# VH-VL binders against Non-structural maintenance of chromosomes element 1 (nse1): the designs that were tried, part 31

Target 1, 232 residues: Non-structural maintenance of chromosomes element 1 (nse1), of Schizosaccharomyces pombe (q53ek2)
Amino acid sequence: MEKERQDGLSDKHKFILQYIMCRTAGVDNEQVRELVQEQYGETATVEDVINELNNSLHNFDFKIKRVQDQLDGRLTLHFQNLSGDPVSQMATPYPPVQIELMRKIIEWIMKCDDYQYSLTTLQIQKLSRKEMGLAPSVIESHLHTFERDGWLRQREGIWTFTNHALAELDAYLHNEYESNLYECNACREIVIAGYVCDCGYCLHVYCCKHLAHVNCINCNTPWANATVIGRW
Short names: E, the ipSAE of ESMFold2; O, the ipSAE of ESMFold2 at other seeds; V2, 0.75 times the mean of E and O plus 0.25 times the DockQ between their complexes.

## First folded at step 13 (VH-VL; framework fv_ciduvectamig_arm2)

Design z4 (from y6 with heavy chain S33D H57Y; at its last look DockQ between E and O 0.54; V2 from the best seeds 0.00; counts 0 for: pae E 5.3 > 2, grease 20.1 > 18.9)
Fold by ESMFold2 at other seeds, look of step 13:
Structure z4 (fold): chain C 232 residues (1-232), chain A 125 residues (1-125), chain B 110 residues (1-110)
Amino acid sequence: as target 1 above (232 residues)
Amino acid sequence: QVQLQQSGPRLVRPSQTLSLTCAISGDSVSSDDAAWSWIRQSPSRGLEWLGRTYYRYKWYNDYAVSVKSRITVNPDTSRNQFTLQLNSVTPEDTALYYCARGYEYVWGSYPFDYWGQGTLVTVSS
Amino acid sequence: QSALTQPASVSGSPGQSITISCTGTSSDVGAWNYVSWYQQHPDKAPKVLLYDVSNRPSGVSSRFSGSKSGNTASLTISGLQAEDQADYHCSSYTTSYTLVFGGGTKLTVL
């Protein structure tokens, strides 16, 4: 074991922290594992390094959060700010109108019909005009910025949260949208890509691969009848 | 570097309340990726998970069915500790009591990676 | 009475591999991949060996491995050493967000 780890935060720990901090959208857990092994040797583990970093970070209301992708289960590491209103912290570099737009987009995604948890560019433009009076070109510019900064992602004009945004917004979504959210019964994390039974039992797409039954564990109806959550 | 230090009485009379404290060093009781559990061990029952307290966006508790009507687990953020209160104890509550940290991994597993030193509590007249 | 069934004892000689079973139900071991194993030496607190069936925390020897089939999880210790003499406990998360433990297995190294 390296002496600097026992006596405080080492220069190698600080290097790993900076590597993660510079990648706002998150960094692949296996890439960090390789980096840890390069810095500390083949027997070093990313879990130990991240735990030591988090022990140092908690005094400053920061943490490194490991996030599982809801579709393929790939793990990424995200630097998180735990202080204050997460929407304000998430959008701190933006003008007030952009912060309010982000707050509205969150609302529109969480209250979207048919379990979609996503919106088209056109839907965002229409809602923005109705509720905020914003022009379509302004919306396109703002969406570009949110995508660039790793808060929203899109596929063919269908917008939703990134894994980074979900990690940052976890407390906010629970507090403001409790009646609109689903949590995975395998891992207790918020579901925007998965399945929900009529009884409310819910699993991420990836977590569903670990279900040993063809029926819902809670109500014993066929799982094949579960409602799809999200668009993926 | 996380350490859990237990304290509390070792002898409790039947029908009274068992109270134990677990002081935390190197982590925060309000850490949102941890859960703080009480577990007891006896020759007749082995290890038994009793309950936990944890913070996410608010404070939560989960309790084992067998003790749910009698148990309270409370955090104390100002002292960075958490407590067990078990009401109406009987001699069957005689056990070695541990506090433990469960560290959250994304898949909802809370393996107990740090344990207190244990407190042997005897419930007897 | 523990919720998960383990053999009361098991023994092996140095260098051998041994396996300890942990049998539950479809509402715990059989429901999820959330089984943990703990090693406990006399007069010490348990120490986690494995979580999520087969994952090792930092500092745990690769001689410890885990697997699961149906309602039964298994801990395998390869290359048995004298220091492995201890009690071994399994635990599982349940479908109701509670935890259950096995009764424990005493491993004797001959």
Scores: ipSAE 0.183, ipTM 0.657, lowest interface PAE 4.9, mean pLDDT 85
Fold by ESMFold2, look of step 13:
Structure z4 (fold): chain C 232 residues (1-232), chain A 125 residues (1-125), chain B 110 residues (1-110)
Amino acid sequence: as target 1 above (232 residues)
Amino acid sequence: QVQLQQSGPRLVRPSQTLSLTCAISGDSVSSDDAAWSWIRQSPSRGLEWLGRTYYRYKWYNDYAVSVKSRITVNPDTSRNQFTLQLNSVTPEDTALYYCARGYEYVWGSYPFDYWGQGTLVTVSS
Amino acid sequence: QSALTQPASVSGSPGQSITISCTGTSSDVGAWNYVSWYQQHPDKAPKVLLYDVSNRPSGVSSRFSGSKSGNTASLTISGLQAEDQADYHCSSYTTSYTLVFGGGTKLTVL
């Protein structure tokens, strides 16, 4: 067994921590599992190493969060700062106008109608012109920056939060948008890609894969008729 | 390495409250990857899950229907432990009590990967 | 009482394969694929063998496998060894996100 000479973390633990910290958008859990097995042997688990890292990190208001993709269940590891203003922590040094735009995009996503939890580029352009007076070319530049830095993702011009942004914003979204969010009844995490039954029972797309019935397990209504959350 | 250490009285009189404590080392009771359960075992009922406490954005509890009216499971973050309170005990509550960590390998599922040493509690006059 | 039904005992000879069933209802085993299996040696706490029907945690032998059909989950132990002599428990989540266990199965290796 590798033992600490320095009270806290071994050199192997620090290597794993640095690997995760340097990849702001998140690290594939399987890549870290392979690294852990290389450093500690084939019987070592990523779960134990991450737990040991988190025991040391908690004193500094940091943690590594394991995030499961809401669609396909892919696990990624994300380094979080638990202190301070989460929107300010998300930004690389952004000018004040970009920080304000990010706060507005968060609001617009959370307050979307029809369970969409996403915005088209056109919607963002129209809202930002109306509420901030920004030109479309400025918005396209800012959106590119947010995508590059791992805060927003898009497919065919439909923008929403990355898994990294959801992890960083978790407490903020619960505190500021409690009446606007859905939580998964399987895992209690925020849903932006999933389903909700008329009775209110809600699941991530991936969590539905564990459902063995054709009906909602809360009210027995056919699950096929549940309302889709998100655009995926 | 995660370890769970149980403590509490082994003899409790009927109608009183059974109180057990589970101290956690190597993990945090507020870990958002875990849920903290009490499970008991007797020859007549086998293993019986009683309830759990866990932290996601806020603290949550889930309790087995059979004990829901009598049970409380509480975290103590300052001591890194969690407790069982089972009110109004009867001889039917005599069992070997375990605390256990449920770890979320996949969202929504909490298999029990670490267990306390067990505490045999007898409820008798 | 939503106890899951397991056979009280099963037996097998070294090298054989054995299967232990765990039967519930549409409100537990049949509702979700959140079925787990535990091995328990005398005077020891249970140890998880499988979760989510068929997934093995690190350190669990590939001789242990799991499956589910309808309201019945199954644990299969291939290549029985003397050390496999133990009690085996299944568990499932209910539709209310509570847990139930089976009554347990004592495996005897002849």
Scores: ipSAE 0.292, ipTM 0.721, lowest interface PAE 5.3, mean pLDDT 86
ESMFold2 (binder alone), look of step 13: mean pLDDT 91; pTM 0.933

Design z5 (from y1 with heavy chain S33T; at its last look DockQ between E and O 0.36; V2 from the best seeds 0.00; counts 0 for: pae O 4.4 > 2, grease 19 > 18.9)
Fold by ESMFold2 at other seeds, look of step 13:
Order: structure tokens, then C-alpha cells, then sequence
Structure z5 (fold): chain C 232 residues (1-232), chain A 124 residues (1-124), chain B 110 residues (1-110)
């Protein structure tokens, strides 16, 4: 039988928590399921262990959140800080100028043209110089830090939010950028990789797999005509 | 293992408010992979989904059109439970009431755990 | 009444296969692949048999299978057994974030 501690967490629960906390890019749900089965037996479930951890974490404004990838639907687990303004309360120490750059990059991504929800390195450098007076080499250093810390990801110099960042920034983006964001009509999560119909009906790339119809559910226009959101 | 335990009165007079509580063990009412529904069953209407509460980035409620003007479903995170309030009841609200967990990450569906059921009679 | 249409009753002999239909609209069954089926024995809560049209939860016999075409989903029970005598309910997610149930089907095993 697993020994219950005074704080309500076993040593096995603390091991699982540490495993997740150390992986800021998120942990594959299936990897955690295998670990849970190894620690507790093959009948143990990830859901039960995560629920018990979250009950203990709730009093400290922390949470383990499951996030579905917008492209392939894979579930990952992320350790999340629920305290205060997520930009100003980041787990890593940032100087004030770097926090302000992060706020600007968020703004520039949310307000970028043509549904791209992403920026090239050159675009960030130009905007940073114009709006903040920052040199390109400073920008490259800060972008490396944001990538290392799990806030941004890039491919071929095209930068956007990670799944971890979307989870952490969810309330902030809804509050500050309501007129600039799209939500999936299947799952209500923010869309930065998906499709939007001219009528406004919007789906993640992955959520389209559940669509049983070739036309937009709302206006019956062919879904093939929907505008692509994001660069993926 | 998730368990749902219902409580509340089994007799309610017409025009009053029907109030039921569902206590959750083995899961959290604020779980972002679940949604918490009330469903009722009568011989004449079968199963009828009434409404739900769930948390994603904020709390949401969805209510069946047939009861939307009279229903409220609220979470209580401190007690790890959720409640049904159905106002202005009539004898047609007589039914066996269930609370249920919806599993599907984003839609809160299918219903994989059910409470024991509470037969509520609305009569003078 | 119910938003989804099921036959009121169906019957079959042990060993036979039977199919229960569930017909909705383009705003529910026809919109998404989010159809579930529930088995309910007398005096018990419903138990999920299938979700997402055809997926079986752990512990559900492979004799239960599901399919969908257009606005109609189907539950098929092969190798009918006496224990299968129960009520069967379908449900679907809608395009308005609500859920609907069928009227239910009483299965009698002869």
C-alpha cells in the first residue's frame, strides 16, 4: 500500500510531479502513463495521479494542465503557474526590458497580418528597433532565452507560441487581445494553427478530423475554401 | 476511481426551486479534461441532458434550450462538488436526476461516471 | 420530445445480430463524429458502450460495434446474449455546445 504523507502526497506522487516540472516543453501523456503504471501498477491511471497532484497544488496556485496539440492532437502535460499576470510572473528571472520585449512580441504575433500568428526573426528585429530601440544581436539573445524557457518556438526563422506558452497566456490573451484571437468551435481553445471560414467558424487543424461534413457547419460553404490560420 | 454522490430533497412543490448537489471523489470539479452534467430520466421522455459546468481557461456553462431560462449549474471548488438549481418547477419536472462526468477533453463527452440517481417528485 | 430518433423496441434470438439506429440532423449526428451509445439495465445508471461513433471503452465486449452514415448512427450487437436485454440510448454533441439523447430502444432477447 502507498504511504500517505501529512501533506497528502506520497513519495511516488512527488516523483511524478518532479518528472513533469523538470520538462518545461511538456511531457507526452503516454510517457507519464507508462511511468504511473511502473510506479503504481498496470491498473493505475494518469488521470487519478494528476487529479491527486492538482488537489495538493491548488492551494499554491499551481496546476498540471493537459494540452492538445493543434496539429496532431497529441496530449502533453505542463506544469503551470496560475499566479498573477503570467507575463510579469514568469518562472525564470527576466529583467524589465526583456519582460517588455515579451509583451511586445505577444502583441506583434496577435496583431500580425494575414492570419499568420507568427513572425520572422527579421520582423522581430525591425519592430524591436522601431518600437524599443533594441539592436539585432540583443534580439537574437532574447529569442534564444525565450526558446530555451519554452515560450517561443521557431522553424526556419519563423517564431510563434509553444503549447506551454498558449496554456500559460490563455487568460491574458483572452483579456488583452479578444478582438484579435480566434477560438476553435469544436473545443473553445485559441487557434494559431487551423482554418477559419468567411462566416467566422473556426477549427484547429486536428479538430477538423472530427468534422463529419465537407462543408462549414455554420454556413454550408465548402470547408476547402476556409482561410488557413498560422504557418505550419 | 471516480465516484459521484448525489444529495438533495426528493419532494418539491410546484413553483419552487429544485436543488441537488453532486459530490465528487477521485477527480476535481475544476479538472480541465472533464465537464460536469445533470441529466434526468422519465418514462415519457427518456434521458434528457439539462446542462453542465466545466473549467478550461475560465468557467463555462451550457444549458439545454428546453430549460435554459430556469436552470443554473454551479461548481463549488472548496467542497469539490457541483449543484443543480431548476426554478419554477412543474409536475413535468418529475424525473430521476443523475449527475455525470463527461470525459472528452474538450467537449466533456461521453458520460463515463454517473451518480446513483435521485428520484424527484414535483407535487402539491 | 427527444432530438434523436431511435426505434422504440427491437428483438432478437440468442446468437443473432441486431442493429439499433439513431437518426439526427446535420446539426448533431451529421455534424461531428461525437456519437455515444449507452446500455441501461433496470434500476441502474446508464453505462457507456461506445463513444466517438465506434470506440469501445476498456471492458466492453467486441460484440458491440458502431458506425455512422450521414445523419444516422448505428449500434450493432453480434452474437446476442441474454445479458444484452436492456435499454439502449444514443447521444450526440451538437453544433451549439449542447448534448442530445435519443428516445431509447428496448432490446428484448427471445
Amino acid sequence: as target 1 above (232 residues)
Amino acid sequence: QVQLQQSGPRLVRPSQTLSLTCAISGDSVSSDTAAWSWIRQSPSRGLEWLGRTYYRYKWYNDYAVSVKSRITVNPDTSRNQFTLQLNSVTPEDTALYYCARGYDFWSGYPFDYWGQGTLVTVSS
Amino acid sequence: QSALTQPASVSGSPGQSITISCTGTSSDVGAWNYVSWYQQHPDKAPKVLLYDVSNRPSGVSSRFSGSKSGNTASLTISGLQAEDQADYHCSSYTTSYTLVFGGGTKLTVL
Scores: ipSAE 0.311, ipTM 0.705, lowest interface PAE 4.4, mean pLDDT 86
Fold by ESMFold2, look of step 13:
Structure z5 (fold): chain C 232 residues (1-232), chain A 124 residues (1-124), chain B 110 residues (1-110)
Amino acid sequence: as target 1 above (232 residues)
Amino acid sequence: QVQLQQSGPRLVRPSQTLSLTCAISGDSVSSDTAAWSWIRQSPSRGLEWLGRTYYRYKWYNDYAVSVKSRITVNPDTSRNQFTLQLNSVTPEDTALYYCARGYDFWSGYPFDYWGQGTLVTVSS
Amino acid sequence: QSALTQPASVSGSPGQSITISCTGTSSDVGAWNYVSWYQQHPDKAPKVLLYDVSNRPSGVSSRFSGSKSGNTASLTISGLQAEDQADYHCSSYTTSYTLVFGGGTKLTVL
């Protein structure tokens, strides 16, 4: 691999960094791969460029995190500031009441019964009225904003975290909700869409696709009997 | 350009602790896309992965079952290095020891950079 | 944790193709497409030839190729050359956060 080096980062590395920084909701890894190949040639890898960027960013409390989609395995890249409270940083443009709603939604998702890691619109409306006194129409407006800004996603009125939110909240979820979360035994990342065996062995949907017809690797009980995590 | 430089004693007595150090340049021991391994090689057993340390949101260690009760791999972020401690060694622990970088979790952690190797003899 | 099985030795004449197998279990080679191959010349550290079963790092000859079926991965060297005489090792990521190596294969170029 041929790379120009100048006091930490080449000009080509800085261009890639700026491309990622300007796309705060995350960037498809394949789009960055095309850019890396244009700048460095067809044999250059995104992984090497990102590792070199992160080595330089370490001293400034920044990093670029790769996030794998838990269902289909697609990678996105996210520029992160690691120095502040992640909820306040993700919600900086919002009024205080909307920031508090986001904190509550995070809590409600992480403490859901039955491994669901998701809430219906109705559940959010009822909880927010009870705990915050907010009207249902106000909740619909706030949820629309969270969806628009890439913090929450929904399918048929079932709301959960986006990959962007998972990247930003990673340390926060581990710190505040350690007893409520599962990690994938293949990749060590938080699971909100996957399976967990009675023995505790846990995999994302994507990570376990090749294991769907076998027993649990850890305890040899049928994997088909594993508990589903999430609603997907 | 990543370079791994090993150091440590080449002769260890049985029942003592084998201690080796791997200094890293061109990368960080706390890189969230790398894992830092110790691997040994002997004529009778070939290559044997012993264990690793790596950082994601916290430090992780993974150890081979064969040495799990005796091994510790520790990072040292201030010196940008990582160490192997193997307790209660016997002559069967005589081998050529390597440190290596595992590049990326999704690539099965290919070992793309290796230290120069340290031949450690455990002799009674 | 079981080791990966490789033939102890293989041989071939210059210009021929040879294949080295690496057989594991459903919890390593058979579970994922995360297999690597290493070439090791005498008195040198191993050098990665392939990763993710079939991907070549920059600077590795296109004569080296890889494949996998079920619990068995394969390294194929086409157009065998004298410089290919070396030891070849496979490795696989496991579903238990560990890595395993095969026993190694000595390739002799006749």
Scores: ipSAE 0.338, ipTM 0.679, lowest interface PAE 3.7, mean pLDDT 85
ESMFold2 (binder alone), look of step 13: mean pLDDT 91; pTM 0.929

Design z6 (from y1 with heavy chain Y109F; at its last look DockQ between E and O 0.67; V2 from the best seeds 0.00; counts 0 for: pae O 3.7 > 2)
Fold by ESMFold2, look of step 13:
Structure z6 (fold): chain C 232 residues (1-232), chain A 124 residues (1-124), chain B 110 residues (1-110)
Amino acid sequence: as target 1 above (232 residues)
Amino acid sequence: QVQLQQSGPRLVRPSQTLSLTCAISGDSVSSDSAAWSWIRQSPSRGLEWLGRTYYRYKWYNDYAVSVKSRITVNPDTSRNQFTLQLNSVTPEDTALYYCARGYDFWSGFPFDYWGQGTLVTVSS
Amino acid sequence: QSALTQPASVSGSPGQSITISCTGTSSDVGAWNYVSWYQQHPDKAPKVLLYDVSNRPSGVSSRFSGSKSGNTASLTISGLQAEDQADYHCSSYTTSYTLVFGGGTKLTVL
């Protein structure tokens, strides 16, 4: 039985916290489980350690958030700064023009046509030239930085938010883009990969595995008629 | 480890308001992975979920249809607790009242931690 | 009357398997795969046995298993033991962001 430290962090807690903080894109829950078991024993749980960290961190406006992937449900842990403007906090190491570009990319993703919630490299280059006067090579440099730092991800030139970005931007997206976002009816989280019925009922791809009907729960029309959200 | 400690009166007169408090340790009432419920149990009705409060990007409340017009569940972040207020009680509201944590919405709200229970009697 | 229907009682001998049913509607058990089962011993709060129809929390014996077909979920207890004597409750998420419970089943181990 280990003595619990009051009003401070033990060396084991500091090790776990630093492990998570150093991984901006988030940490696989299973990797953290293995570390917790190494440090505290095989019966120790990630939940208990994270709750103890969060109890201490909240006094400094930080927290560790658990995020479920919208496609496969895999859990990751993310260190968050709860103070101030989330876009400014996210972009603190960047020069002002790159911060402005990030705000624009967020807008373009949230307002893109046809429920895509993603943009091609070419779309970003064209919009950046039109709205900001930036050259394509400058855009590619900035996009690589956003990908490296875990804010955007891409597959074959199609860019969207990472799970880390969604966690950091959660309040911002709800406040600034309420009319452009969808919320999952199973878990209340923002949907950028999922389905939406004409009646507005919406589910993440992963959350659909819990649906026992072939019809929409709200209006009873066939779920096969639902519109795809995102490109996945 | 999460613990829920209940407090509140055990006798309430008809037409008054039933008020109960649930103090949380080992977790936060504003946890984005939890929801905080009140559930009651009686011989005639079994277990009955009444309502909950929880935070995601904002505070949410959901209430059972049977009590929706009379119930309020409120968080108190500064004291790390949540409360039940049930207005206009009748003898049918006599029951053993529990607070409970529902963890991880994706799993259908399994109630993994429960308070000790408070037997509330509604009589003159 | 409870929103979900369970048998009032079930009995079995040590070592046997028993099954407890939980029947709802297309607005709860039939809408979601969000069914949970709870064990409750006398004078204690309920303890979760299963969630999402068939998943066991850490520390719950593999003797407890669950399934669902249509509007009916089932809890199966294999290898009955004396300590299994308790009340068993099912619950389901609804189409209205609410939860409902069954009326409960008393299991007697003979």
Scores: ipSAE 0.556, ipTM 0.812, lowest interface PAE 2.7, mean pLDDT 87
Fold by ESMFold2 at other seeds, look of step 13:
Structure z6 (fold): chain C 232 residues (1-232), chain A 124 residues (1-124), chain B 110 residues (1-110)
Amino acid sequence: as target 1 above (232 residues)
Amino acid sequence: QVQLQQSGPRLVRPSQTLSLTCAISGDSVSSDSAAWSWIRQSPSRGLEWLGRTYYRYKWYNDYAVSVKSRITVNPDTSRNQFTLQLNSVTPEDTALYYCARGYDFWSGFPFDYWGQGTLVTVSS
Amino acid sequence: QSALTQPASVSGSPGQSITISCTGTSSDVGAWNYVSWYQQHPDKAPKVLLYDVSNRPSGVSSRFSGSKSGNTASLTISGLQAEDQADYHCSSYTTSYTLVFGGGTKLTVL
């Protein structure tokens, strides 16, 4: 199909597309900017190149999604397949038990108490034993695989979604966990690292830098009193 | 290069519906980094943002309070365009209408690409 | 949403510096650092000069600068040139996902 159509894309566009496609965990926007400057000159923008790529990709149910990191605001670019079930696509190379574990981990993260949107290794082990009968050593092996493949990340044994996983799961999380998620009032994206005011106004950690003053915009209470979302 | 091409009737009678179309080239109406707005300009009011449509994981609309009861902005992904419908128009809706691309994430809300403008007159 | 207040007109001589104000409320200019400025020549669509208060898009002269304090944003044009004669508009994002514009300022270069 790809060989049958004449692409409107230059060889330089195809090179940029391949660069992004081959880095399944996402590519830093600055790295792509440098590559675009090398290929097209110093005045070329990544936004124009990505828009042209997405125009070509649209008819094949693919796109390049731009994701802003919730802590530091760095942009990454992610190649996405828009067809099918995102959980099964994330876990296509895995055995059925590992796919079921991924579905459960997603559920446990989204439904965890106290706004954490993250789980300790011990919590995952206990929930996996209770709900799936899995041994702790099996869980540690599966978690290592999910970390290696870019679906989960951890710091000091606290596990949550990567930016890559958030990009792939975006529609799924909204559809399946609407009552359990928060969206940023600055950018409309899902929050797993941020703050929520008692009034419900919610911002990513990075998006708080867009606030012009120190109080909640919606209810004017001190933003310092907002509840922390996530463990970051 | 993004280009916006407007079309639609330039004369509308009072109480009818004003309907305009904006065709997009060089970008997608479903881009997850853009929002597609209608803005009008009159000598008495200057620029006035009316509303927008945009896609993230679903379609969103936001409308100015002044027109919210009368306005609809719709995407058309098959034709890569978006439309304005403004119901129950009065002579006060006479203006130069623009469509524009903006960003509501990542870099604020600059309108970086504008259509050519359509002067719509509402009169008998 | 609330209207943003701009002076109706401003004038200056070539080489001078001028400033155009844009005053809103705590629910728009005062809430977010999402203020933009547009230049509009006669019979043309507006062109963005600044976004996020002070950022210049590629190709915009460094003679254009922006700042904000409280509910008031400012556009400063240094080294005024004849081609700067135009209308200037500010806009701001609001707390309710909407946008508002100022009334516009006509700049006359004397």
Scores: ipSAE 0.432, ipTM 0.760, lowest interface PAE 3.7, mean pLDDT 86
ESMFold2 (binder alone), look of step 13: mean pLDDT 91; pTM 0.928

